# VHH binders against Leucine-rich colipase-like protein 1 (LRCOL1), part 10

Target 1, 137 residues: Leucine-rich colipase-like protein 1 (LRCOL1), of Homo sapiens (Human) (a6ncl2)
Amino acid sequence: GYGPQKKLNLSHKGIGEPCRRHEECQSNCCTINSLAPHTLCTPKTIFLQCLPWRKPNGYRCSHDSECQSSCCVRNNSPQELCTPQSVFLQCVPWRKPNGDFCSSHQECHSQCCIQLREYSPFRCIPRTGILAQCLPL

## First folded at step 4 (VHH)

Design c3 (framework vhh_7nfr_2)
Fold by ESMFold2-Fast, scan of step 4:
Structure c3 (fold): chain B 137 residues (1-137), chain A 122 residues (1-122)
Amino acid sequence: as target 1 above (137 residues)
Amino acid sequence: QVQLQESGGGLVQPGGSLRLSCAASGFTFSSYEMSWVRQAPGEGREWVSSISWSGDSTYYADSVKGRFTIARDNVKNTLYLLMDSLKSDDTAVYYCARDSSSGWLEEYFDYWGQGTQVTVSS
């Protein structure tokens, strides 16, 4: 059956479920969720707006408009990435913040990429206090 | 209730291959970085591999690089570890782990699976 079953199906998806159109969602909002790269049913804002999620710094991009910073540039990387703006509205190289996975010191804003314990992955670690020398604990 | 359930372990000969799976439930899987950690008999825990929440970035311990591949399916809420060219030193219990959202300095993982045994033996 279609008719009433079809109408029910168009509004059956809850928050966090994959979608392709707004009407598939009970919220009537289908956009790239701030918690996921995929198009998901999302709640509307307190002003009842269905706003697109924009890519944070460090994400791959093709256009400036995809990025929260409005900066999509190649800064010594093989691909274009969303990068922050300086106080002079210039797009500056993006470096991974503390806590992010890393493969080299240069990837991190802190210039420190270490494995704190043998069972932990390599992460960008702040160069402060006991970690000022960028050495495992 | 957060749950991580591993499967796919077993006995395999040196040079063989295995695919481990980790079924996740009780949380928004696509929002978390995930990792595989192993523990060999009589040894401490050793990090094996990690994958970003989107699957776009993968990281490997030097001991497994080029032999193991980490992957995820955010629609099926499943994490995978594809193990190739297995060696006797790969014998261990393999754990699926969810990266902590805030305790990364001292607590890298807030939830662990029960583990799945991988034995590489002739």
Scores: ipSAE 0.077, ipTM 0.591, lowest interface PAE 5.8, mean pLDDT 77

Design c4 (framework vhh_7nfr_2)
Fold by ESMFold2-Fast, scan of step 4:
Structure c4 (fold): chain B 137 residues (1-137), chain A 123 residues (1-123)
Amino acid sequence: as target 1 above (137 residues)
Amino acid sequence: QVQLQESGGGLVQPGGSLRLSCAASGFTFSSYEMSWVRQAPGEGREWVSSISWSGDSTYYADSVKGRFTIARDNVKNTLYLLMDSLKSDDTAVYYCAKDTYSGSWSEEYFDYWGQGTQVTVSS
């Protein structure tokens, strides 16, 4: 789950304190260090995964948040690419597009958040064909 | 080719902790979402956790939320799963899995899997 968690972010932990999510840390970076058995709050600059860099248009993506445009969709290709938002209206800034991780139906632009296979994560799924009623296969 | 190699599994007491690692090679690790999936004896596969390509977004199954932490090091091409407050129900083979991005949900979501590492939580 994510989304509402940003609104309630209690970022009070200092560098070196144990953490479970980035939001808990003053640095906004919670990751594993080879010198410690637990995830610790770390300076953002020493770990690439905590950098704010985002993919430009044309790059492969799985989530809107990975793209500078905040839009990750199929653009007449077999894979999802970061795409300018003005080209595809299904990419709204506050709602997740198809393929993005989700915790509830309302988070998705499609209004459908299901697990298609038991080992798959919950994702926003298009309401088309057999999935028009947002039920797993 | 693409290779995913898990390590860090073992036998631990209930309430204990373990750190799993997955060394990735043969693809641009920093461009792909990565996941941990487990399979308990006699059961089907269960998705555990996923992390975005940048590490900015992490997602957890309800059964592990608050106890497990997923992390990645894009310089070392390594995925991690830190497991705290382990329960007997966490006993399973844990697999590292690479997201396919080609994205037909009627097909397999993950295109490559590791060989798995056994985690046993028992007294």
Scores: ipSAE 0.000, ipTM 0.172, lowest interface PAE 17.2, mean pLDDT 71

Design c5 (framework vhh_7nfr_2)
Fold by ESMFold2-Fast, scan of step 4:
Structure c5 (fold): chain B 137 residues (1-137), chain A 122 residues (1-122)
Amino acid sequence: as target 1 above (137 residues)
Amino acid sequence: QVQLQESGGGLVQPGGSLRLSCAASGFTFSSYEMSWVRQAPGEGREWVSSISWSGDSTYYADSVKGRFTIARDNVKNTLYLLMDSLKSDDTAVYYCARDSWGSGSLEYFDYWGQGTQVTVSS
């Protein structure tokens, strides 16, 4: 029942919380995972797209792509779970060093994949100085 | 190993109150939505209440709205169900369950406690 004063609920839900509309979520993204019939608050992609929800750590999984960590391992249990990267080193993917060809920021250890000159290929570069494409929002 | 252990059940008279607790271990409790589910004698499992991983959102079955309050303590890894104005229809075994996707749907509850008996009778 209602107390003399009820808890303040601002409808600014965190990642993984049930939602009905984008505005309820702190991420402004309320969408569905293809394997989950319910809509959940989801982080946006690096291109600010609101794509299907990805499972946080501890959730059951079948493939790395289902997990926000991109890591789905059996852990110390009989079932596979989304786990933080570096757990038992099973989910420590090699990331490209500075100078290597890249197609996305996530491929690079620096988290920065840019085209240094017109018509040059995109390459991983160190986050040195202020780089517009690698500046925090 | 994931373990959920309920306590706090018992015999109470109609209109009484009980507080159920669920001690969680073997997983990152603060990363999961948690739920209470009950099963009355001769009936199937009925979802009672859910609470988000942060505790900021709570959901209740229509049969318990206004009478029950779900809460969690992420520091103590404990889930609570505060039951007020108990009715004979609330007599059931109450289970603590982990919701793998925060959906509130029983099909996504992957771990369950052993249950604690609540009996409302005079």
Scores: ipSAE 0.000, ipTM 0.101, lowest interface PAE 14.1, mean pLDDT 73

Design c6 (framework vhh_7nfr_2)
Fold by ESMFold2-Fast, scan of step 4:
Structure c6 (fold): chain B 137 residues (1-137), chain A 121 residues (1-121)
Amino acid sequence: as target 1 above (137 residues)
Amino acid sequence: QVQLQESGGGLVQPGGSLRLSCAASGFTFSSYEMSWVRQAPGEGREWVSSISWSGDSTYYADSVKGRFTIARDNVKNTLYLLMDSLKSDDTAVYYCARDTWSSGEYYFDYWGQGTQVTVSS
């Protein structure tokens, strides 16, 4: 029979075929292209480039960035789930990127808001790296 | 060329333990966040766990929290998933995935072939 090794040697799969990497597909795009959370070879389009695979609504999550909605909350659930964006939901659809001004850690995508110099404003800073000054959550 | 290769899967009894490994090559492993994602028979993919580039931050799905531990060895370019107190619901193909940012979004750009974990008496 067929082994995992045989499947690993396939390249440039057609649209709709299961994939693991973008370069396996003729379209050079391996992502979710339907309501099912499976990665399939997907056509590139002018408006829909190869979108990254992120968790659809209903999936367990630990961080907003993991979700297609950018919203990971305990919305009447015992666990944090990827939840559709809404103006009334707990999570903000957009958080401040690194470099932006901030007043609290939670305003930043990095969840790190620090004052880099005396008399300078607080800014969102990457949580990890040589200059990381925030402890991981 | 980026390559991720999982190993360590197999058949185990409920309550047992397994250690999955993912050997990474073709990129600077220490510069990327890494994740484990699983797919149970007939189901969609479910995120299991993620680890920061340095190993300082770890995240877990509620279904595995307290039972699984994600770890990495940046010298050996290897990602690990230490699975304890395994349940039949943990039966799935487990994938190693590389986390990245592109076009302003966070996503998985490379996946391994997967390793089968079967929990059954």
Scores: ipSAE 0.000, ipTM 0.094, lowest interface PAE 17.4, mean pLDDT 71

Design c7 (framework vhh_7nfr_2)
Fold by ESMFold2-Fast, scan of step 4:
Structure c7 (fold): chain B 137 residues (1-137), chain A 122 residues (1-122)
Amino acid sequence: as target 1 above (137 residues)
Amino acid sequence: QVQLQESGGGLVQPGGSLRLSCAASGFTFSSYEMSWVRQAPGEGREWVSSISWSGDSTYYADSVKGRFTIARDNVKNTLYLLMDSLKSDDTAVYYCARDSYESGTELYFDYWGQGTQVTVSS
């Protein structure tokens, strides 16, 4: 479909379904293993990269990174809570998670949008290890 | 088994247009991001365009932006590349590819089509 359509959270995919982001999966875990040539929705207990568990909305937090939403704000509460990213809250605009296609660094939560290989699309990449400077390999 | 099959390539004059198609089978097409990648004679592979699983987001290499349009039909399991204002520099074998995200330092495609030749020459 094309047209003005309502977007919902993408956490609808079951275990074994193809995915790009943890949020797409009901398990909140999207990872690759040696048995599959692509990322699949996986139970959190199977792979370390989906551990530690991140806090769902409504949980107390001290940093944005603790929350599944990447949004930890004081919203009419004496304590900061994990909050959905929305147009009227401090964590807006929503930024794309690692692995998503991108057109600019600003679109990415990592502030890094690069093409790792000439045959690869531009994606949001974590600024870790060899990629800390956000430079192509 | 995953299968991607391109068609629609051919010989066209500079300034002409072509529409490439990629028929996908053996997987849930609507769940995957798809890309077009090309390889010119004597050169390495170059990313051309990508489309999100829903078709809501499209991305283009600077060399083709404004001339090419990527589209998909999730009911027909088909990916398209509409090429307009073709230049001699667009001469290449065009591959349909299913995107795959690998952890670490590399993002790559897990399945490729056989390719379709596009030649832009007078």
Scores: ipSAE 0.010, ipTM 0.465, lowest interface PAE 9.6, mean pLDDT 75

Design c8 (framework vhh_7nfr_2)
Fold by ESMFold2-Fast, scan of step 4:
Structure c8 (fold): chain B 137 residues (1-137), chain A 123 residues (1-123)
Amino acid sequence: as target 1 above (137 residues)
Amino acid sequence: QVQLQESGGGLVQPGGSLRLSCAASGFTFSSYEMSWVRQAPGEGREWVSSISWSGDSTYYADSVKGRFTIARDNVKNTLYLLMDSLKSDDTAVYYCAKDSWESSGTLEYFDYWGQGTQVTVSS
């Protein structure tokens, strides 16, 4: 591979302009948002996009993955907020047994969620076996 | 230091399967979009597949759609490419690539690349 960093002359694009790279934008943020399927120059601080960290507890969220705690739940307000994970409260991972449908390795007790055939749904599979695609990590 | 280490490549027969892995370190893996890019001998780089930082969205090149599956494990900081029904045209060095920004939506910007793993489909 080659892989040298390509430099841009000037960050000149304003908010809402089409972009390919973060450096093209004056905001230094070029992301896909729900307003359009294309990448647009976006304010860094307004949507907390293009941040070099995940959201701390108390921030508004849409998905668990946005939060440092990996926990995005509704508090006493109608908004979902990043919340500390607790074994006695919320966001304790429920681990699925072998054979159940899954969307990620984390969901499975085996920590292995694969699609055995091209158009089959993902399922929790044991990590052992001659046909197993999940190796011990 | 940011490091991406691919593994799982090798020689397979047409119609065979391989699972590629990319072990990531030196950054918050769960905050970045990750991609697989391949390069056949004498050709330019071809984007193969991307997965969003959360794992909620996956994207595939038309040449591999329905045959390859991209997945990530944010607890283990590992990116996967499950390759089924391999064809001779899939012969290439496969690279793991990191997007430059957290929560990035740009699939064409990568700041770090792995060293690559060779996949050879005999015909």
Scores: ipSAE 0.000, ipTM 0.081, lowest interface PAE 19.6, mean pLDDT 70

Design d2 (from n2 with A33E N52S S53W G54S G56D; framework vhh_7nfr_2)
Fold by ESMFold2-Fast, scan of step 4:
Structure d2 (fold): chain B 137 residues (1-137), chain A 123 residues (1-123)
Amino acid sequence: as target 1 above (137 residues)
Amino acid sequence: QVQLQESGGGLVQPGGSLRLSCAASGFTFSSYEMSWVRQAPGEGREWVSSISWSGDSTYYADSVKGRFTIARDNVKNTLYLLMDSLKSDDTAVYYCARDLEYYDILTGPFDYWGQGTQVTVSS
């Protein structure tokens, strides 16, 4: 994935869930985002401000302003992705960490994108130990 | 209680189309990556397609690329698989599955599975 999945919230909606009112969200923040025509539950800033949600690194983008980093750049992907920004305000290449979904070896920091089980999706896997050759168990 | 319920399967002729749906309840659907997995008669399970929690990224098995489309509606808590140009080798029981919070190389990929819906492609 593009980040950790949230724990189940039975009484309040989690980040990314559709909402109509701030009170529906665990974050107490229901605002528009750059991805959808409707409002989604979003995290508050460190100053408790309820601002529109912006895409973290690895998400597909069409414009710099969609990204938390303000960097929307093409790397090994045929599409533009949100990428990290260096201390010198330069957009640096981003590669998927181990565990993320992938379509090709080049997308992964490990340079390894395989199915560990036939019924598993393709994920970025470390090239270490028994998986050094990037082959299923 | 986590529930995943598939629907939309049936009998179709080669070249036909079907739309599978998976109704999710009992968890924050928009926070989880979701997948479709199938099992043909006498075969093991095989992965078909996956979608990120936001719907921004989709992934497909080589055998279905260009023919199937995975989609999700986070407002309706529903996962879809739109199947075009169906072939006899697409005959299988199709399951929707919820991906684990973190993928571990030694852990299974899913924590919950639906009951499955039968898709049969024959003349």
Scores: ipSAE 0.169, ipTM 0.668, lowest interface PAE 4.5, mean pLDDT 79

Design d3 (framework vhh_7nfr_2)
Fold by ESMFold2-Fast, scan of step 4:
Structure d3 (fold): chain B 137 residues (1-137), chain A 123 residues (1-123)
Amino acid sequence: as target 1 above (137 residues)
Amino acid sequence: QVQLQESGGGLVQPGGSLRLSCAASGFTFSSYEMSWVRQAPGEGREWVSSISWSGDSTYYADSVKGRFTIARDNVKNTLYLLMDSLKSDDTAVYYCARDSEYYDILTGPFDYWGQGTQVTVSS
């Protein structure tokens, strides 16, 4: 059960006791248990319970820091996904390759992000003498 | 109310095969990544496998790679774990878990769990 023994009680709860915050538990871990929909004090384990966890590739994400790869990218899908870092993927230490979606010139390896057709998304393209907006000044 | 219900566990001999199922209800199953987690007698929980919301990406613990296959049926709202070449070390309670929509350092990677199904590998 839930007990209102907060004010003068600076005692850590044991494993299996109901909790609301990690700090309440002597394990410093308060998580959802398979036996009940309530959060209970739980041992930290190799299973990833209360250990720093980051999303594997393919998972939906909002920020790069959520992903094991540190790469959260929109592909041709409407959702951002955790994506592996590699020399052929958008989140390589060097910039996006030609053909990838972009929102600024700086995102592209070519330093050139333009819209080739009306109502199409902007894409990284090779910098050439034909494209004045991407040429050196 | 979110519910996950496992089935398909049982007793098998080493080298045998089992197919575990997890029936999901109370949420849009096709919108969530799903995982299998096991707990051996007297040990902590161990992550086994995960599958992306579309089924296009699968991930496995090193101990089960090449022997287990995770799959899902988004029309039937069911998650599967196909276990081949079972070893005595695979003896555990297997749990179906729903991955959190967002990384949460407070609650960890999973927000809902099933009740578990027992798998025993012995001669």
Scores: ipSAE 0.000, ipTM 0.207, lowest interface PAE 14.0, mean pLDDT 72

Design d4 (framework vhh_7nfr_2)
Fold by ESMFold2-Fast, scan of step 4:
Structure d4 (fold): chain B 137 residues (1-137), chain A 123 residues (1-123)
Amino acid sequence: as target 1 above (137 residues)
Amino acid sequence: QVQLQESGGGLVQPGGSLRLSCAASGFTFSSYEMSWVRQAPGEGREWVSSISWSGDSTYYADSVKGRFTIARDNVKNTLYLLMDSLKSDDTAVYYCARDTEWYDISTGPFDYWGQGTQVTVSS
C-alpha cells in the first residue's frame, strides 16, 4: 500500500486533537479512531506508517490486528496486551512459563510439557539436562 | 462512584485458611475482569490472581497456585479469594483491583483499587 507523505504541517496539532488532514498534525497522521466519532491526530506505527487507529502498546487486545504493532500477546501477564516487536521480527504468541499447567509442548515457553509423576498434572518444565530432548516421563 | 471494599483479613496460623471478599459498587461488576494484588511489608506490589468477567477463566501467580482460589458472584457483585495452606510469606495487605479496559503504561493494568485488607500469617 500507500504511505502518507509529509508535505505540509499547518496547524501543528498534538496527538488526540481533531483533524481533517494529515498535515494538520505534528505526527503527520490523521486517522479514524474507535474511541471517537471523528478523525484524530494519531502517532505513527513503529514502521512509521499512518494507519486507521489501532491500539497502542500496552492496551488489552484479542487479535493481532487490533494493535498498531500487529502483536497481541500475553507475556507473563493475565491479559493479552499489544506488545512492541522489533522491526524485523514477527509477533510470537504468549507461551506458558515453567511451572504452569499445559496440554501440549507448544503451549510452553520451554516447549516442554511433561508429567513428572504418575497421575500428576502436566506442567511446563525447563529443557535442561535429561529433559533437553523433552522426553515424555 | 466506583467503590471496592475488601474484608476478611486477619491473623491466622501457618497452614490455616482465610477467605477475602471484595464488595464492588458504582459500576457493572459483571462486565469487568477483576484481580487480587498484594503488598508485603517493605516489598513492591505482587499480582496474585485474576478472573474473567464471566468467571470462566482464572489465572494465578506461581507462588499461590494450588493454594488459592479466585471466585466471583456476579449477582452479589462480590469478588472472593479463598486462601488455603497459608504460609508466613503470604503476610501482606491484599488489594481488590478492577482491570482496566486499556493498559496505560503510566497507570498500569488496574484503574481502581480497594483500600486493602491486612493478612498476617504467624504462630
Scores: ipSAE 0.000, ipTM 0.092, lowest interface PAE 16.9, mean pLDDT 71

Design d5 (framework vhh_7nfr_2)
Fold by ESMFold2-Fast, scan of step 4:
Structure d5 (fold): chain B 137 residues (1-137), chain A 123 residues (1-123)
Amino acid sequence: as target 1 above (137 residues)
Amino acid sequence: QVQLQESGGGLVQPGGSLRLSCAASGFTFSSYEMSWVRQAPGEGREWVSSISWSGDSTYYADSVKGRFTIARDNVKNTLYLLMDSLKSDDTAVYYCARDSGYYDLETGPFDYWGQGTQVTVSS
């Protein structure tokens, strides 16, 4: 059904979905994307602030302010990347978690970047069970 | 309700160019990694290229690197594959695929596939 109450319930979009108003987002935060010329539903800070979307961990950066973590460092990489910040406000080295696309073993936390099947992209894979030796299936 | 529909395939001469498009609907396109996969006559499926949700990161198979460019338009919910310097070996059906974000050992990394578009490179 239609009605005024239904028109007011706009909180349905998840993080990363395109938005035009804060109320459309479950996070109640719709801000400009630093990588695209449109607004996206964005997570609020731990202090519930709705700030412009910034680059997540793993993105190339030139300044700390570009990164959600406020950490733009060149740890074991020729390029500066956005890296996680520890609970002690220290910038820690970042490596891709299992499931992320990759180009080399060194990019992955698991140290394993393989193409599991001929039709699959290269991904960071855990070294467990069948895949303990980091070999394709 | 997730739908992926490819277009732009056709017949081209060696050295020619084509632009493939994949129209996506029924999901939040900007939240998913997308890929192109091809299948040549009598062969299995071969991964061609992938793009991150934002378009910031792109990945290519060695066989197409430097000749193909993957791109996306998150406002129009469309994925593209720009193919340059086409070779006879590029003849295949090209599929648009949505990355599930999870690898299932039985079904693989993609949860939805398009119907495919034929690319034929011949003199």
Scores: ipSAE 0.075, ipTM 0.602, lowest interface PAE 5.9, mean pLDDT 77

Design d6 (framework vhh_7nfr_2)
Fold by ESMFold2-Fast, scan of step 4:
Order: structure tokens, then C-alpha cells, then sequence
Structure d6 (fold): chain B 137 residues (1-137), chain A 123 residues (1-123)
């Protein structure tokens, strides 16, 4: 309802509720997020900064600024997805998990695309144990 | 009873074309990845091509890229291999194979195989 405990605290709004001022939110953060074109109560960062909430990796995107990674690329998917950046801050393609068909090592999260046997299709294989060097068995 | 039956093999001259068919029965064909594998006389089995369950993704061995096309008809439960610009090195028995539900190395990549169809490219 009405009746703030202090004059500057108009209401106690939770994360995701529509807002107009920072003071309306329990988080003291009212900003744009990737969920809606309107301003919503948003959590603060670890450093207590009020920044827009951005889409995690794997979400459909239209431009880089929508993504937490600042990387929105079309990979082996018909859709553009938020994709992790490499350790060198380069946009990294969405990589296939172990078991998926592949055409090159770089398509795979493991960076290993081999035929385990000459009569098998190429698949993304984990680089563990006897397969650590990415060689057929 | 899972059955895979190949047809369309035969004798062809170098540079010629053949279309192989694999009639599938006894399972939900549209739910499985399918492959073609060949075996030349006196040699081991060699993977040729694979196709996703939907037909949207296709994969080829380097030796056949640009010459062979894998396709499927999920309404007719049939897998195809369209072979163009055939070479003497393509002489082999061609097998239709159903991809295993798991990529588990212990079981191998395919759980069912057809009987094979002979392709001979000569002269």
C-alpha cells in the first residue's frame, strides 16, 4: 500500500518489479534489463554497482550489448546466441558438447573431433584418459 | 525386428552415377541418425556419410565430399546415397547403418547394419 517508513522509501519492491526510481527497490537499483524494455528493480553487482542485467550464455540475442559476455554470434545454430569470450577477450563460437557430430576440432567444446574407428562418423570426444591426445582407439 | 535393406548397387563406368537406397523397418526411422559405411575388397570398413534424424545436417568423408549426397525421406522410411563422378576407388560393398543411441565407445558407433549392396566401378 502506502505508508513508507521514511519519506524517501515510497515502497519496498522486489527484483523484477517495475520501477521509476532507485529508492522504490529493495536493492536500491532501478535500471533496464534484458527481460523488458522498461526499467525494473535489478540486483546490484558484488561491487554494489547498479548495472543493466544482461543475458547469460546460450540465450538468443540480436546484438552484442544484450549479452553478459558482450558477444552475440551465429555459430553452428540457425540462431544468434550469447557466446562466451575466450581468455583473450575474443568472441568464442558456441561449441558442441561431447557426442555431437562434428567437422573440425574447433567446433567441439573439448577441441577434439575424431573418428574413434575408421567406420564411425566424426564426433566430439572428451580429452581425458587414453583420449587426452585426441587420437583414435 | 529392426531391418535395413540396401538396393541400387551395380556395375558402372568411371565418371558414372548411382543412387543407393536403404529401406528401414521395425523402428521409428525419423528418430535416428543414419550412416553409410563401405568396405572395399580386402580392406577394413570406412565411414562414408551421416545424416541427422531431421535431414538438416549432413557429414561426409573427405574422399567423397562434392561427389556424394546423403538424403532421407522420413515419410517413406528410406535413406539415400546419391553417388556422382564415381572412381575405381569407390568400388566396395556399401552398408546402411543405424547410429547408436549412445556415442559409447564400448558398444561401437552403430547398433544395426544392413546386408550391403555391391558397387563396382570399372573400366
Amino acid sequence: as target 1 above (137 residues)
Amino acid sequence: QVQLQESGGGLVQPGGSLRLSCAASGFTFSSYEMSWVRQAPGEGREWVSSISWSGDSTYYADSVKGRFTIARDNVKNTLYLLMDSLKSDDTAVYYCARDSEYWDVSEGPFDYWGQGTQVTVSS
Scores: ipSAE 0.012, ipTM 0.493, lowest interface PAE 7.9, mean pLDDT 76

Design e1 (from q11a with P101Y W102S L103G F104S E105W G106L S108E D109A; framework vhh_6qgx_2)
Fold by ESMFold2-Fast, scan of step 4:
Structure e1 (fold): chain B 137 residues (1-137), chain A 123 residues (1-123)
Amino acid sequence: as target 1 above (137 residues)
Amino acid sequence: QVQLVESGGGLVQAGGSLRLSCAASGRTFSSYDMAWFRRAPGKEREFVAAITESGGSTFYTDSVKGRFTISRDHAKNTVSLQMNSLRPEDTAVYYCAADTYSGSWLYEAYDYWGQGTRVTVSA
């Protein structure tokens, strides 16, 4: 055999599992609710903070996650504003193609990063066909 | 369909560097993910590093992160492993391996293996 690799633990948790960050959850939503004192992976449609609607461009922000663009930048101003992603802005993320190693669904162009065995690394895979396990939760 | 031949092994002192090379022959090199594995005397074979067919993504076992760098050159059909800050525990026979790209995420499914090159790190 082979010695085990360190397990990548991001973007694999299903709804109801304990979490610390949104990226750990396949739903990309980790929040506290009245059913538990700790944060759990939650469907985006349940809580306001995890709803797919976020601040549009031009709104004041403190974190990238608050913005629809996922880009909160100080644009030569004391205020940070939600800014559009584009090829000319520093907030344009490069996404990994299918087959590349990954640590979260958001790193992949397909938005799908999966590990089938503990000693195999996570990889970006297509969302179609036999490997459709990353379909929205 | 590919044949792999390792080179670059040898004797080096702790803290030194060594570069391993894996030359691939055959028509499908560009379609394979490539990896390096090692086997220390009396131990099982273990994963070291991997690089995707595009060369755009790499993965390392924790014990070599920051010390080893895997790279590939499609024009020369080679995969290299740059080993820096070597330790006595890095002493092993190093093997390169190729896996079919077609969606495989299991490195235990690597289809082709080289015969290995010996690396000895003295204290």
Scores: ipSAE 0.000, ipTM 0.320, lowest interface PAE 12.3, mean pLDDT 71

Design e2 (from q11a with T100S P101W W102Y L103S F104G E105S G106Y Y107L D109E; framework vhh_6qgx_2)
Fold by ESMFold2-Fast, scan of step 4:
Structure e2 (fold): chain B 137 residues (1-137), chain A 123 residues (1-123)
Amino acid sequence: as target 1 above (137 residues)
Amino acid sequence: QVQLVESGGGLVQAGGSLRLSCAASGRTFSSYDMAWFRRAPGKEREFVAAITESGGSTFYTDSVKGRFTISRDHAKNTVSLQMNSLRPEDTAVYYCAADSWYSGSYLSEYDYWGQGTRVTVSA
């Protein structure tokens, strides 16, 4: 493990140690168990622990990622709402967010998959960025 | 700040397997995309494989696809490269690297590099 930490070091605690804030834990996850008296540092990979809350169908949204369905659409409604994926293809199929590795423009929400450095893999980047090679195909 | 230390290199015959490990120190390990690079004698550094911060996405260079597998263990602060069906042309010093996608400059080199571990594949 790690050696002794300074008093003000916030990312020094291992799994199972008592915590008050996510930043204190090496996992960046500090959560309560119904059987534990206090919050403990917990692995980030536990599905319903330390994941941001996602909106159920019917809630107002601004982005697909806000919704449990991964679908935020305006259809016969004055606002964008979280909507179930339907046979009518009301929602864009899952696409990779900015920062993810990609092999084609179509894989990315941004429709832009480029290599920014000579030694780096291709990644999804914002389409409206500086790089002209993400023009419509 | 992150420090990276590679291990697991050695001498192996063609067709054999090796598992390389990269141990990271520092509180920011889980916030970095991790990659493996290699440098063969007389050649420039070459990309091998990468894994995102979440572990949900991986990428491989064509010469190693199907033979190498990258994985990470957040609890142990390690990233591993399982190398199967090794070939003499895989002989190189292998380096672990960390990259802060959108937290660092996406126009710069990888943020942190290890010292390297030597892999020699004999025919």
Scores: ipSAE 0.000, ipTM 0.336, lowest interface PAE 11.8, mean pLDDT 70

